# Ledger of designs, part 171: miniprotein binders against q9bqp7

Target 1, 240 residues: q9bqp7
Amino acid sequence: VPQNWFPIFNPERSDKPNASDPSVPLKIPLQRNVIPSVTRVLQQTMTKQQVFLLERWKQRMILELGEDGFKEYTSNVFLQGKRFHEALESILSPQETLKERDENLLKSGYIESVQHILKDVSGVRALESAVQHETLNYIGLLDCVAEYQGKLCVIDWKTSEKPKPFIQSTFDNPLQVVAYMGAMNHDTNYSFQVQCGLIVVAYKDGSPAHPHFMDAELCSQYWTKWLLRLEEYTEKKKNQ
Key: E = the ipSAE of ESMFold2; O = the ipSAE of OpenDDE; V2 = 0.75 times the mean of E and O plus 0.25 times the DockQ between their complexes.

## First folded at step 18 (miniprotein)

Design Li23
Fold by ESMFold2-Fast, scan of step 18:
Structure Li23 (fold): chain B 240 residues (1-240), chain A 82 residues (1-82)
Amino acid sequence: as target 1 above (240 residues)
Amino acid sequence: SKIWVYVNITAPSPEELYEIVKRIMRLAWEHGGETIYVEIEGNEALILLTLPTEELAEKFAEEVRRLLEELGLRVTVTVERE
């Protein structure tokens, strides 16, 4: 149990759209700060077991590809992920001019992979937008906030070459999603409430993406775990 | 204070692997444990779990070994001890 518990949901907010809501999705830029990002907190609080698995994977890849091949592979994975996110932002944006650039982006296996998910996505409210939790002092950049099958979600788009059929296959991704959710729900730049999450794992070969939907109860469970990771991060920072 | 357990499984098909992984995750929950990570590669899986005590971890490990041996499948179960 975290010592400094704080609620993930904001009782003063609603998930229902208002006529006064912006006609285009919000895109608040991430600002430089000493405040830790969600990804930094998670990276600095990995368990010995998570570190072991990551190192095992790296050594296996280096053995197969060589040092330079491994660097090229990881750079390509990063670039493919970046392009995938750019394509999704373009597809989900109401901007007319962005449609002209979508032809080549829509041809990727990753975009093919998520087509069946995208047909259930509507009511986009934020894209590539910064969130900050003023009380808990952390910041993040979320991918998307939109309705998935009628429920407002923080949506995180992931690329993978290997199958991730279980939510447990996504490592700290559920923690990342709820951290963004809690921050957005308490960030003055936003006025709505998000209570659900969605992790979408897209595949390079075009195989159907795996959606991992997180209802309010599951989000609350992962939120408690996120608070423990944040507490561990804060303690490590004090003891350095 | 939690006990870490690694389970490595090889199955004849991905479909069978998927069902076996679900059964192992359910078995861990029944023993008061939690599944932390599942890695799938071809017809092989690695499951990383925690159990609340060494006694429960050993009971879980024995049940997993028994289950997969009865199915005629290869399995290794490693309980971390310090």
Scores: ipSAE 0.722, ipTM 0.893, lowest interface PAE 0.9, mean pLDDT 88

Design Li24 (at its last look DockQ between E and O 0.43; V2 from the best seeds 0.00; counts 0 for: pae E 14.5 > 1.5)
Fold by ESMFold2, look of step 19:
Structure Li24 (fold): chain B 240 residues (1-240), chain A 82 residues (1-82)
Amino acid sequence: as target 1 above (240 residues)
Amino acid sequence: SKIWVYVTIDAPSPEELYEIVKRIMRLAWEHGGETIYVEIEGNEALILLTLPTEELAEKFAEEVRRLLEELGLRVTVTVERE
């Protein structure tokens, strides 16, 4: 149980969007701050077991690819992820000027992988948008806020060369989603809130992406875990 | 404390691999375990999970080895004992 509990939802804010007309999705720019990002907090508070699992995986990959091969592999995975997010922002943006981007950016197995998910996505309210939690003192950059099958969600898009059919196989991704959600729900740049999350894992070969839906109850459970990670981070920085 | 178990599988196709991974995760659940991480690359999978006791982890590991041997598949199961 966190010592400094704070609610994920804002009781003074509607959980339903009041937009009556389509509009350009919000894109709040990241500002240079000294406050920590969600990803920084999670990286600095990995458990010994998480570190062990990542090191074991890394050692196996280095044995198979060599050290230089592993670095090349990691760099390519990062680049593919970045291009996937750029393509999704282009697809989900209502502006036609974005259609003049590199058309090869829009052609990939990852984009094919998410097509069945995109059919269920509508009402895009934010894309690649900064969120800040002033009280808890953290910042993030969320991928997307949109309706999925009629539920307004913070949506996080992930690429994977390996299938992740269960939410447990996504490690800290649920914590990222709820941290973004909590920040957005209390950020004065946003006039609405969200109660649900969605993690979408897309595959390089175009295989159907796995959606991992998080209802309000599940989000609340992960929010408690996020608060513990944030407390741990704050305590570590007190001693740094 | 929880007992860590690592399962590595090499299957003849990704489709068969997905079904085998699901069977292993169900088997872990039946032994009171929790799947922590699944990584699949092509025809190879790594499954990391916890079991509540060493006895259940050993039973799970033997069941997984038996399942994969019956299917004629390569498997490595490691039970971390502390």
Scores: ipSAE 0.000, ipTM 0.146, lowest interface PAE 14.5, mean pLDDT 78
Fold by ESMFold2-Fast, scan of step 18:
Structure Li24 (fold): chain B 240 residues (1-240), chain A 82 residues (1-82)
Amino acid sequence: as target 1 above (240 residues)
Amino acid sequence: SKIWVYVTIDAPSPEELYEIVKRIMRLAWEHGGETIYVEIEGNEALILLTLPTEELAEKFAEEVRRLLEELGLRVTVTVERE
């Protein structure tokens, strides 16, 4: 049990839609400050086994591509992910901003991959929006909050070249999702309660994306693990 | 402390691979363990798991090897102490 256990869901918030909820999706900008981000907490608290697997992957890639080739590959992966997120934000935005800028971004294999998922997405509440847990003191930038098959979810869009058919294939993504969820549920900039998560892994070749739905119970289980990672991060920061 | 276990398997097809991975994950759960990470590449999978004790990790490893041997498939199971 984490020493600083705190609930993921806010008892002061209703599951029911509020009339004061904005008709336009929220997009609160992420403010740079000394408060740690979800990604930093996770990166600084990897297990020895996670570090080993990451280093193994890195060395294999460097052997295949060379150091310069590896840097180029990593840069391209990042750019593809960024473009995919920009395309999704445009598709899900009522004003369709990205469609006015670059139609080629909407034709990617990744976008084809997620079409069957997007069919089940509606009621978008937030896009590329900052969250802060005011009590636990961490921040994050979530991709999307919307209804998936009728359930309000924190949705995280991922790109992959290899199959991720199990939620365990997504590494720390479930922790990232519940960290955003807990922050949003306790952030005064938001008024609604999110109890579900969704990780969507899109594929470059247009193969059908794998959706990993997280119900309230599963979110609570991952939340406890996130609190342990956050506690570990705080202790490491004290030790310097 | 948790006991870490690596399982590497090969299967003739992705469909068979996914079924075997699911069976291994269920077997770990039955032994009080947890599946931490699954990596898929072609017809190969690497599964990273934790078991609560050395005894349970060894029992789990033996049952995994038996399962894959019965299926006529290759498996490597590595049990580490943390």
Scores: ipSAE 0.761, ipTM 0.907, lowest interface PAE 0.8, mean pLDDT 88
Fold by OpenDDE base, look of step 19:
Structure Li24 (fold): chain B 240 residues (1-240), chain A 82 residues (1-82)
Amino acid sequence: as target 1 above (240 residues)
Amino acid sequence: SKIWVYVTIDAPSPEELYEIVKRIMRLAWEHGGETIYVEIEGNEALILLTLPTEELAEKFAEEVRRLLEELGLRVTVTVERE
């Protein structure tokens, strides 16, 4: 049980989209401060077993590709991920901002992969927007806040070359999503609240993406795990 | 302290693999455990699980081995001991 419990949901905010919310998605810039990012917290609090699995994967890839080949592969994966996020931001942005759509960005297997998910996405509230939890002292950059099948979600887009049919295949991504939810729900820059999460795993070959929907109950469960990771991080920093 | 368990599976098809993975995940839950991570590559899966006690981990491991042997599947179950 977390020592410093804090709710994921804000009782002072409405669960319903406020009609007063601007039609334009929010894009709050990330301020790089001494405040740790969600990603940093998660990376610094990985279990020995998680580290082992990542190292095992790395060693296998190096054996297959060589060290230089692996570096190139990693760089390409990063670039592909970035382009995918840029393409999604362009797709999900209002049409008036679309003048700069690089058509080449839209011609990817990853974009093809998510087409069936995008059909169910509407009511975009935020894109590539910073969130800050003032009380718990962490920050993050969320990919998207939108309605998925009529439910307002924090949506996290992921790229993969391997199938991830289970939410457990997404590693710490559920923790990232709920961390963003909890921060957004208590960030004064946002007037609304989210109760659901969605992880979308897009595939390079254009095969249908896997959506991992997180209802309020599942989000609450992962929120408890996130709080424990945050406490562990905080304790580690005090001892440094 | 949680006991960590690794399960590696080789199945004849991805579809069969997914069903077996689901079954193992359920079995872990029935033993009071949790699935932490699932890696799938082709017809192979690696499942990382936690169980509350060593006794439950060993029982789980035995049940998984029995289940997969009965299905004629290749399996490796490793209980991480301190």
Scores: ipSAE 0.786, ipTM 0.925, lowest interface PAE 0.5, mean pLDDT 91
ESMFold2 (binder alone), look of step 19: mean pLDDT 83; pTM 0.802

Design Li25 (at its last look DockQ between E and O 0.98; V2 from the best seeds 0.79)
Fold by ESMFold2, look of step 19:
Structure Li25 (fold): chain B 240 residues (1-240), chain A 82 residues (1-82)
Amino acid sequence: as target 1 above (240 residues)
Amino acid sequence: SKIWVYVTITAPSPEELYEIVKRIMRLAWEHGGETIYVEIEGNEALILLTLPTEELAEKFAEEVRRLLEELGLRVTVYVERE
């Protein structure tokens, strides 16, 4: 129970756009700020139990691959994730030019993994777009806002080499999604509101991606946890 | 004050593993707890949970041990003390 609760949804904003949908998805540029990003808040407020589990994983990987092998592995995983997001932005952009696409970028197992999800995605309203919560003072860069099976969602795309069949397998991703949602709902650059979230985990071998849909009630539950993390972050900054 | 609990399990197949993980998560919820993180690797899982009291954490731990031992499956349950 956070001491300074704030609502995730904006009661002064329509649940539906009251103007026609834009023909091009929003892409608000990220500004340099002294206020923290969502990912920084989450990284700085992990519990000691989560840190222990991540360190255990790291040590097992180093045992298997060696120090240099682990560094190369993590670099390759980061690059694969970056290429995946670039491919998805290209695929979902209404201004795509098929002749200018990097065909090698589109031939990954991750892209094949997500195909069955993409057929249920429509009405893209934002891609790789900055959000700012103007009252709570944090920023983020969301991946996508679009309809999934008829529900407008903040969508977060993730790559994984391990199965993530449960939302609990995605670490802090649900907090990341609701933090972006709350920021967008209170950001003057946006005229609409989003009440649902989606985490899509894509797999390297092309296996069907796991979607983790978050309805408004589930989002509200994770929002409370996000507020606690933001509160903890603020207290840590006072002690530095 | 939350009580942290770690559960590790091994099952004969991923399908059986996922079903057992769901049963453990439900058991935690029935004891007033919450599942924080689930790691899946092959036929093995690690489940990180919180329970509201030490009494409920110990009851949960014993129920999980009984469940997995009845199924003939390997299980470890560790309850962190304050």
Scores: ipSAE 0.661, ipTM 0.885, lowest interface PAE 1.1, mean pLDDT 87
Fold by OpenDDE base, look of step 19:
Structure Li25 (fold): chain B 240 residues (1-240), chain A 82 residues (1-82)
Amino acid sequence: as target 1 above (240 residues)
Amino acid sequence: SKIWVYVTITAPSPEELYEIVKRIMRLAWEHGGETIYVEIEGNEALILLTLPTEELAEKFAEEVRRLLEELGLRVTVYVERE
């Protein structure tokens, strides 16, 4: 049980979309400060077993590609991910704010992969927007807040070359999603609340993406795990 | 303290693999455990699990081995010992 329990949901905020919400998606810039990011917290609190699995993967890839090949591969994966997020932001942005859509960004297997998910996405409220939890002292940059199949979600877009049919295949991504939810729900820059999460795993070959929907109950379960990771991080930093 | 368990599986098809993975995940849950991570590549899966006790981990391991042997599937189960 977390020592510093804090709710994921804010009872002072309505679960219903407020009609006063701006029609334009929010894009709050991330301020670089001493406050740790969600990503930093998760990376520094990985278990030995999780680290082992990542190292095993890395070693296997180096054996297959060589050291230089692995570096190139890693760089390419990063670039592909970035382009994918840029393409999604362009797709999900209102038409009036659409910078000239680089048609080349839209011709990716990853974009093809998520087409069936995008059909169920509406009511975009935030894109690439910073969240801050003032009480728990962490920050993050969320990909998207939108309605998925009529439910308001924090949506996290991921790219993969391997199938991830289970939510457990997404590693710490569920923790990232709920961390963003909890921060947003208590960030004064946002007037609304989210109760659901969605992880979308897009595939390079254009095969249908896997959506991992997280209802309020599942989000609450992962929230407890997130709080424990945050406490572990905090204690580690005090001892440094 | 949680006991960590690694399960590797090879199945004849991805579809069969996914069903077996689900079954193993359920079995871990029935033993009071949790699935932490699932890696899938082709017809192979790696499952990282936790169990509450060494006794439960060993029981789980035996049941998984028996189940997969009966199905004629390749399996390895490693219980991480402290």
Scores: ipSAE 0.796, ipTM 0.930, lowest interface PAE 0.5, mean pLDDT 91
Fold by ESMFold2-Fast, scan of step 18:
Structure Li25 (fold): chain B 240 residues (1-240), chain A 82 residues (1-82)
Amino acid sequence: as target 1 above (240 residues)
Amino acid sequence: SKIWVYVTITAPSPEELYEIVKRIMRLAWEHGGETIYVEIEGNEALILLTLPTEELAEKFAEEVRRLLEELGLRVTVYVERE
């Protein structure tokens, strides 16, 4: 699939705020339907090598924690991630007063970890918002669209127990970000254009989060890879 | 098709580890390869890479082993063959 048939950026859109843009961040609800999600596509098109590494990690954890311990661990990781996203949405929502925020949700090592990043985030335009690529037929729920250090970004918040100092440490996260970006840029529910991405890896112990900024060129490179994964998914679906 | 390579290294500190990982990623790029995944755990790293051909993968593996041997550090390089 040629990249120029399905470009990530929409030349008919501007990345500048418009007078028609709401002062309140957009929050389009995710509708249940037969169209595949970004996460589903990525899960169903993992390479043999990615599957091997994931299975190796799983076996090591089960050996350490036992079957029940592993289930408890993964449930806790999921719950912590959910609470982290809820806290960030609360912090970044301009309609919430400080008195109305749940202080208990805001008191985690993960929130402490991202403080340095949050001070550089402004101009929030979307939070926990659904995107759909009208032509490529996939959907997603993005975390945040906001300016990071003056550049409009699709921002994805991640939690991790291990250091992720390189963008290559984040598995398919760059593909997830550009998939959301391409969908938003071609979704009629949105009028603006995003050309940059940001993956923020937060740490439970409060260690400073690692920001992985993706400029337009890097986003275009990952977009080509995302299109290949989407094509693989579509092909596998036909063979069922 | 592309050839998969696994590199496992240890270093005395995280700072030294990160510097060596960067050097290995650069070396892969110089051989027409790509870094797919980097896992960090303490003073150890696992680097998953692809190279365009078996010949380039073998040359890359030899250069990585030479580099780490010169540094006096442990390395394991596994080139996945069919």
Scores: ipSAE 0.731, ipTM 0.899, lowest interface PAE 0.9, mean pLDDT 88
ESMFold2 (binder alone), look of step 19: mean pLDDT 84; pTM 0.823

Design Li26
Fold by ESMFold2-Fast, scan of step 18:
Structure Li26 (fold): chain B 240 residues (1-240), chain A 82 residues (1-82)
Amino acid sequence: as target 1 above (240 residues)
Amino acid sequence: SKIWVYVTITAPSPEELYEIVKRIMRLAWEHGGETIYVEIEGNEALILLTLPTEELAEKFAEEVRRLLEELGLRVTVWVERE
């Protein structure tokens, strides 16, 4: 149980559309400052077991690809992920159309992978938008806020070459999603409330993406874990 | 303090692998544990779990080994001590 508990949901907000909502999705720019980001908090508070698993993965990849091959592979994976996010932002933005050009086959596979998910996405409220938790003092850059099957969700798009059929396969992604959710729900730049999350894992070979839907109860459970990670980060920085 | 457990399994097919992973996750839950991470690679899976006590972790580990042995499948279970 976290020492400094704070609620994930804001009782003063509704998830329903209102007349003051912008017609174009919000895109609040991320402002550089000393406030820690969600990704930094999670990276700095990994368990010894998480660190071990990441190092094991890294060593196995180096054995398969060599050191230079591993560096090229990770650089390429990062670039493909960035391109995938850019394509999704264009697809979901009502004022932009994704124009086909000569594109990488891996990017095409990822886009094909998510087609069945995109059919259920509507009512986009925010894209590549900054969030800040005013009270807990952390920031983040979320991918998307939209309705998925009629539920307003913080949606996080992920690319993968390996199957991620369980939510436990997505590492710290559920914590990242609820951290963004809690920040947005208490950020004065936003007027609505989000109570659900969605992690979408898209596959390089075009096989159907795995959606990991998180209802309000599951989000509340992960929120408690996020608060513990944030507390650990804060204490670690005071002692550092 | 939680006890960390690593389980690695191999199955003949992805479908069979996923069903065995679900059974192991449920077995952990029945012993008061939690599944932290599942890694799938081909026909192999690595499951990282926590159990509330060393006694429960050892009971869980033994039941997992028995389950996989009865299925005729390869498994390793590592209970982190220290």
Scores: ipSAE 0.692, ipTM 0.883, lowest interface PAE 1.0, mean pLDDT 87

Design Li27
Fold by ESMFold2-Fast, scan of step 18:
Structure Li27 (fold): chain B 240 residues (1-240), chain A 82 residues (1-82)
Amino acid sequence: as target 1 above (240 residues)
Amino acid sequence: SKIWVYVTITAPSPEELYEIVKRIMRLAWEHGGETIYVEIEGNEALILLTLPTEELAEKFAEEVRRLLEELGLRVTVLVERE
């Protein structure tokens, strides 16, 4: 039980807000701030076991590719992920003039992988948008908020070369999703309530993406774990 | 404090691997434990779990080994503290 418990859902907000709310912006830019980001909190509070697994992966990759090959590989993975997110932002944008026509930006393999997911996505409310939890004092940049199969979700798009068929395969991604959800639900720049999450793992070879849907109960369970990570981060920073 | 457990398994196919992983995750939950991470590479999986006590971790490890033995498959189970 976290010492500074706070609810993920906002009792003052509707569970199903009107689809056409023009007062809520699609994109709020992330401003540089002294307030910690979700990704920073998670990076600084990895368990010894998480650190071990990441170091093991790094050493195995260096053994296979060499040090220079590993650096090139990680740079390429980062670039591919960035381009995938840019393509999705373009595809999901309601503004026709913002749609990208460059085939290279569309990353056909990863985009092909998510086609069966995209057909069920509608009612986009936010894209690459900043969120801030005013009470818990953290910030984030979420990928997407939209309806997936009729349910409003915080959607996080991931790329992978290896299969991630279980939600537990996605490391801290569920914590990232619920952290964004809790922040958005308590951010005065937004007026709606999000109760569900979706992690979509796309594959480079175009094989079908794995969707990991998180209902309200599962989100609440991960939220408690996120609050513990945030608490650990705050204590570590105080002791520095 | 929580007991960390690493389980490494190999199966003849990805489909069989996924079913065995699900059974191991369910078994951990039944012993009051939690699955922290699952790594899949080909026909091999690494499962990182926590259990609340040494007694439950040992009981879980024994049941995992029994399950894989009944399936005629190799398994490695490493139990550690914290």
Scores: ipSAE 0.711, ipTM 0.893, lowest interface PAE 1.0, mean pLDDT 87

Design Li28
Fold by ESMFold2-Fast, scan of step 18:
Structure Li28 (fold): chain B 240 residues (1-240), chain A 82 residues (1-82)
Amino acid sequence: as target 1 above (240 residues)
Amino acid sequence: SKIWVYVTITAPSPEELYEIVKRIMRLAWEHGGETIYVEIEGNEALILLTLPTEELAEKFAEEVRRLLEELGLRVTVEVERE
């Protein structure tokens, strides 16, 4: 798929808020659909090397925790991630009041980890919102669109127990971010342009989160790779 | 096709580990390669990279081994072919 036929950025859109923009962050619900999600495309097109690394990690964990212990561990990691995303949505929604349930979500080490990042986040435009690339036929649910240090970003919140000090430590997360960005930039439910990405890796022990900022050039490079993964997915589906 | 390279290193501290990882990523870039994944656990890192040719991959691997030997640190470098 030629990138010039499917650019990540939409030249007809502005990245600045205007008077017609809604005062409340957008939250378009994800519709049940036969159209593939970003996460499904990425999961089904993992490289042999990614599969090797994942299997190595699984074997090490099973060796340490046992099969039942590994199951419990992965279940807990999923639950903690879900709670972290719920807490961030609550914190960043300007029209929410803190509920008793939400107070408990705000007490995690992961929330402590991101405090210094949140100080630089403003102008929230979308939270837990569905995106669809109407031409390339994929969907996604993005975490957040907001200004980070004055730049409008697709922001993806991640939890980790191990350090992720390099963007290369985040596997396919850059691809996920640019896939959401390209979809939003071509989705009629949105009228603004996003040209930057941000992956924020929060830590369970409360140590400072690592922000991985992606400028327009880096987003464009990852977009080319995302288009290749999408093409691979489409070919695999035709051959199933 | 691209050549895959796995680098495993151990350093005395996370601080030193991060500096060595950055140097290795720069070396790969200088040889036309790309860093695909970096895994950190304590004082150990696994770096997965690609190089455009077998010749460049071997050149890169030897430079990495030399760097770590000069620092007196453990390293393994594996080049994946075929």
Scores: ipSAE 0.686, ipTM 0.887, lowest interface PAE 1.1, mean pLDDT 87

Design Li29
Fold by ESMFold2-Fast, scan of step 18:
Structure Li29 (fold): chain B 240 residues (1-240), chain A 82 residues (1-82)
Amino acid sequence: as target 1 above (240 residues)
Amino acid sequence: SKIWVYVTITAPSPEELYEIVKRIMRLAWEHGGETIYVEIEGNEALILLTLPTEELAEKFAEEVRRLLEELGLRVTVTVYRE
């Protein structure tokens, strides 16, 4: 139980469309400062078991690919993820400024993988947009806020080479999603309320992506865990 | 304060593997536990779980072994004590 609890949802906000809502998706730029990012907090507060699993994976990969091969592999995975996010932002942007769409980005197996998810996505409100929790003092850059099957969600796009058919396969991704959600719900740059999350794991071979929908109750459960990670981060920073 | 448990299983197919993993996760929940991580690789799975007490972890581990013996499948269940 966190010592300093704060609510994920803002009782003064609604998830319903408002006449003052922008017609184009919001894209607030991320300003780097001394305030920690969601990813930094999560990286600095991994459990002993999470560290063990990561090190086991790393050793297996190095054994298979060698040190240099592992470095090249991880660089390629990062680049593929970046291109996937760029393609999704392009696809979900309603404006026609991207007349010469990069066909190579749009033809990837990852994009084929998410087609069945994308047809259920509408009402995009934010893309690649910065969030800041002014009270809890953390920042983040979320991928997307849109309606999925009629529910307003913080949507996080992931690429994977191994199947992740369970939400428990996604490590700290649910914590990342709710951290962005809580920040957005209390960020003055936004006027709406988001109460649901969606983690979409796309596959390189075009196999159907796995969607992990998080309703308000599940988001509240992960929010409590996020508050504990944030508290641990703050304590470690003061003590070390 | 929680007891960590690793379960590794091998099934003849991915479809059977997914069903068995779901059953193991349900069984953990019934014993007051939580599934922390599931790794899938081919026809093998690694499940990392926590149980609230050593007694519940032992009971859970025995029920998992019974389940997979009944299915005729290989399983390893490791309970970590502090």
Scores: ipSAE 0.595, ipTM 0.855, lowest interface PAE 1.4, mean pLDDT 87

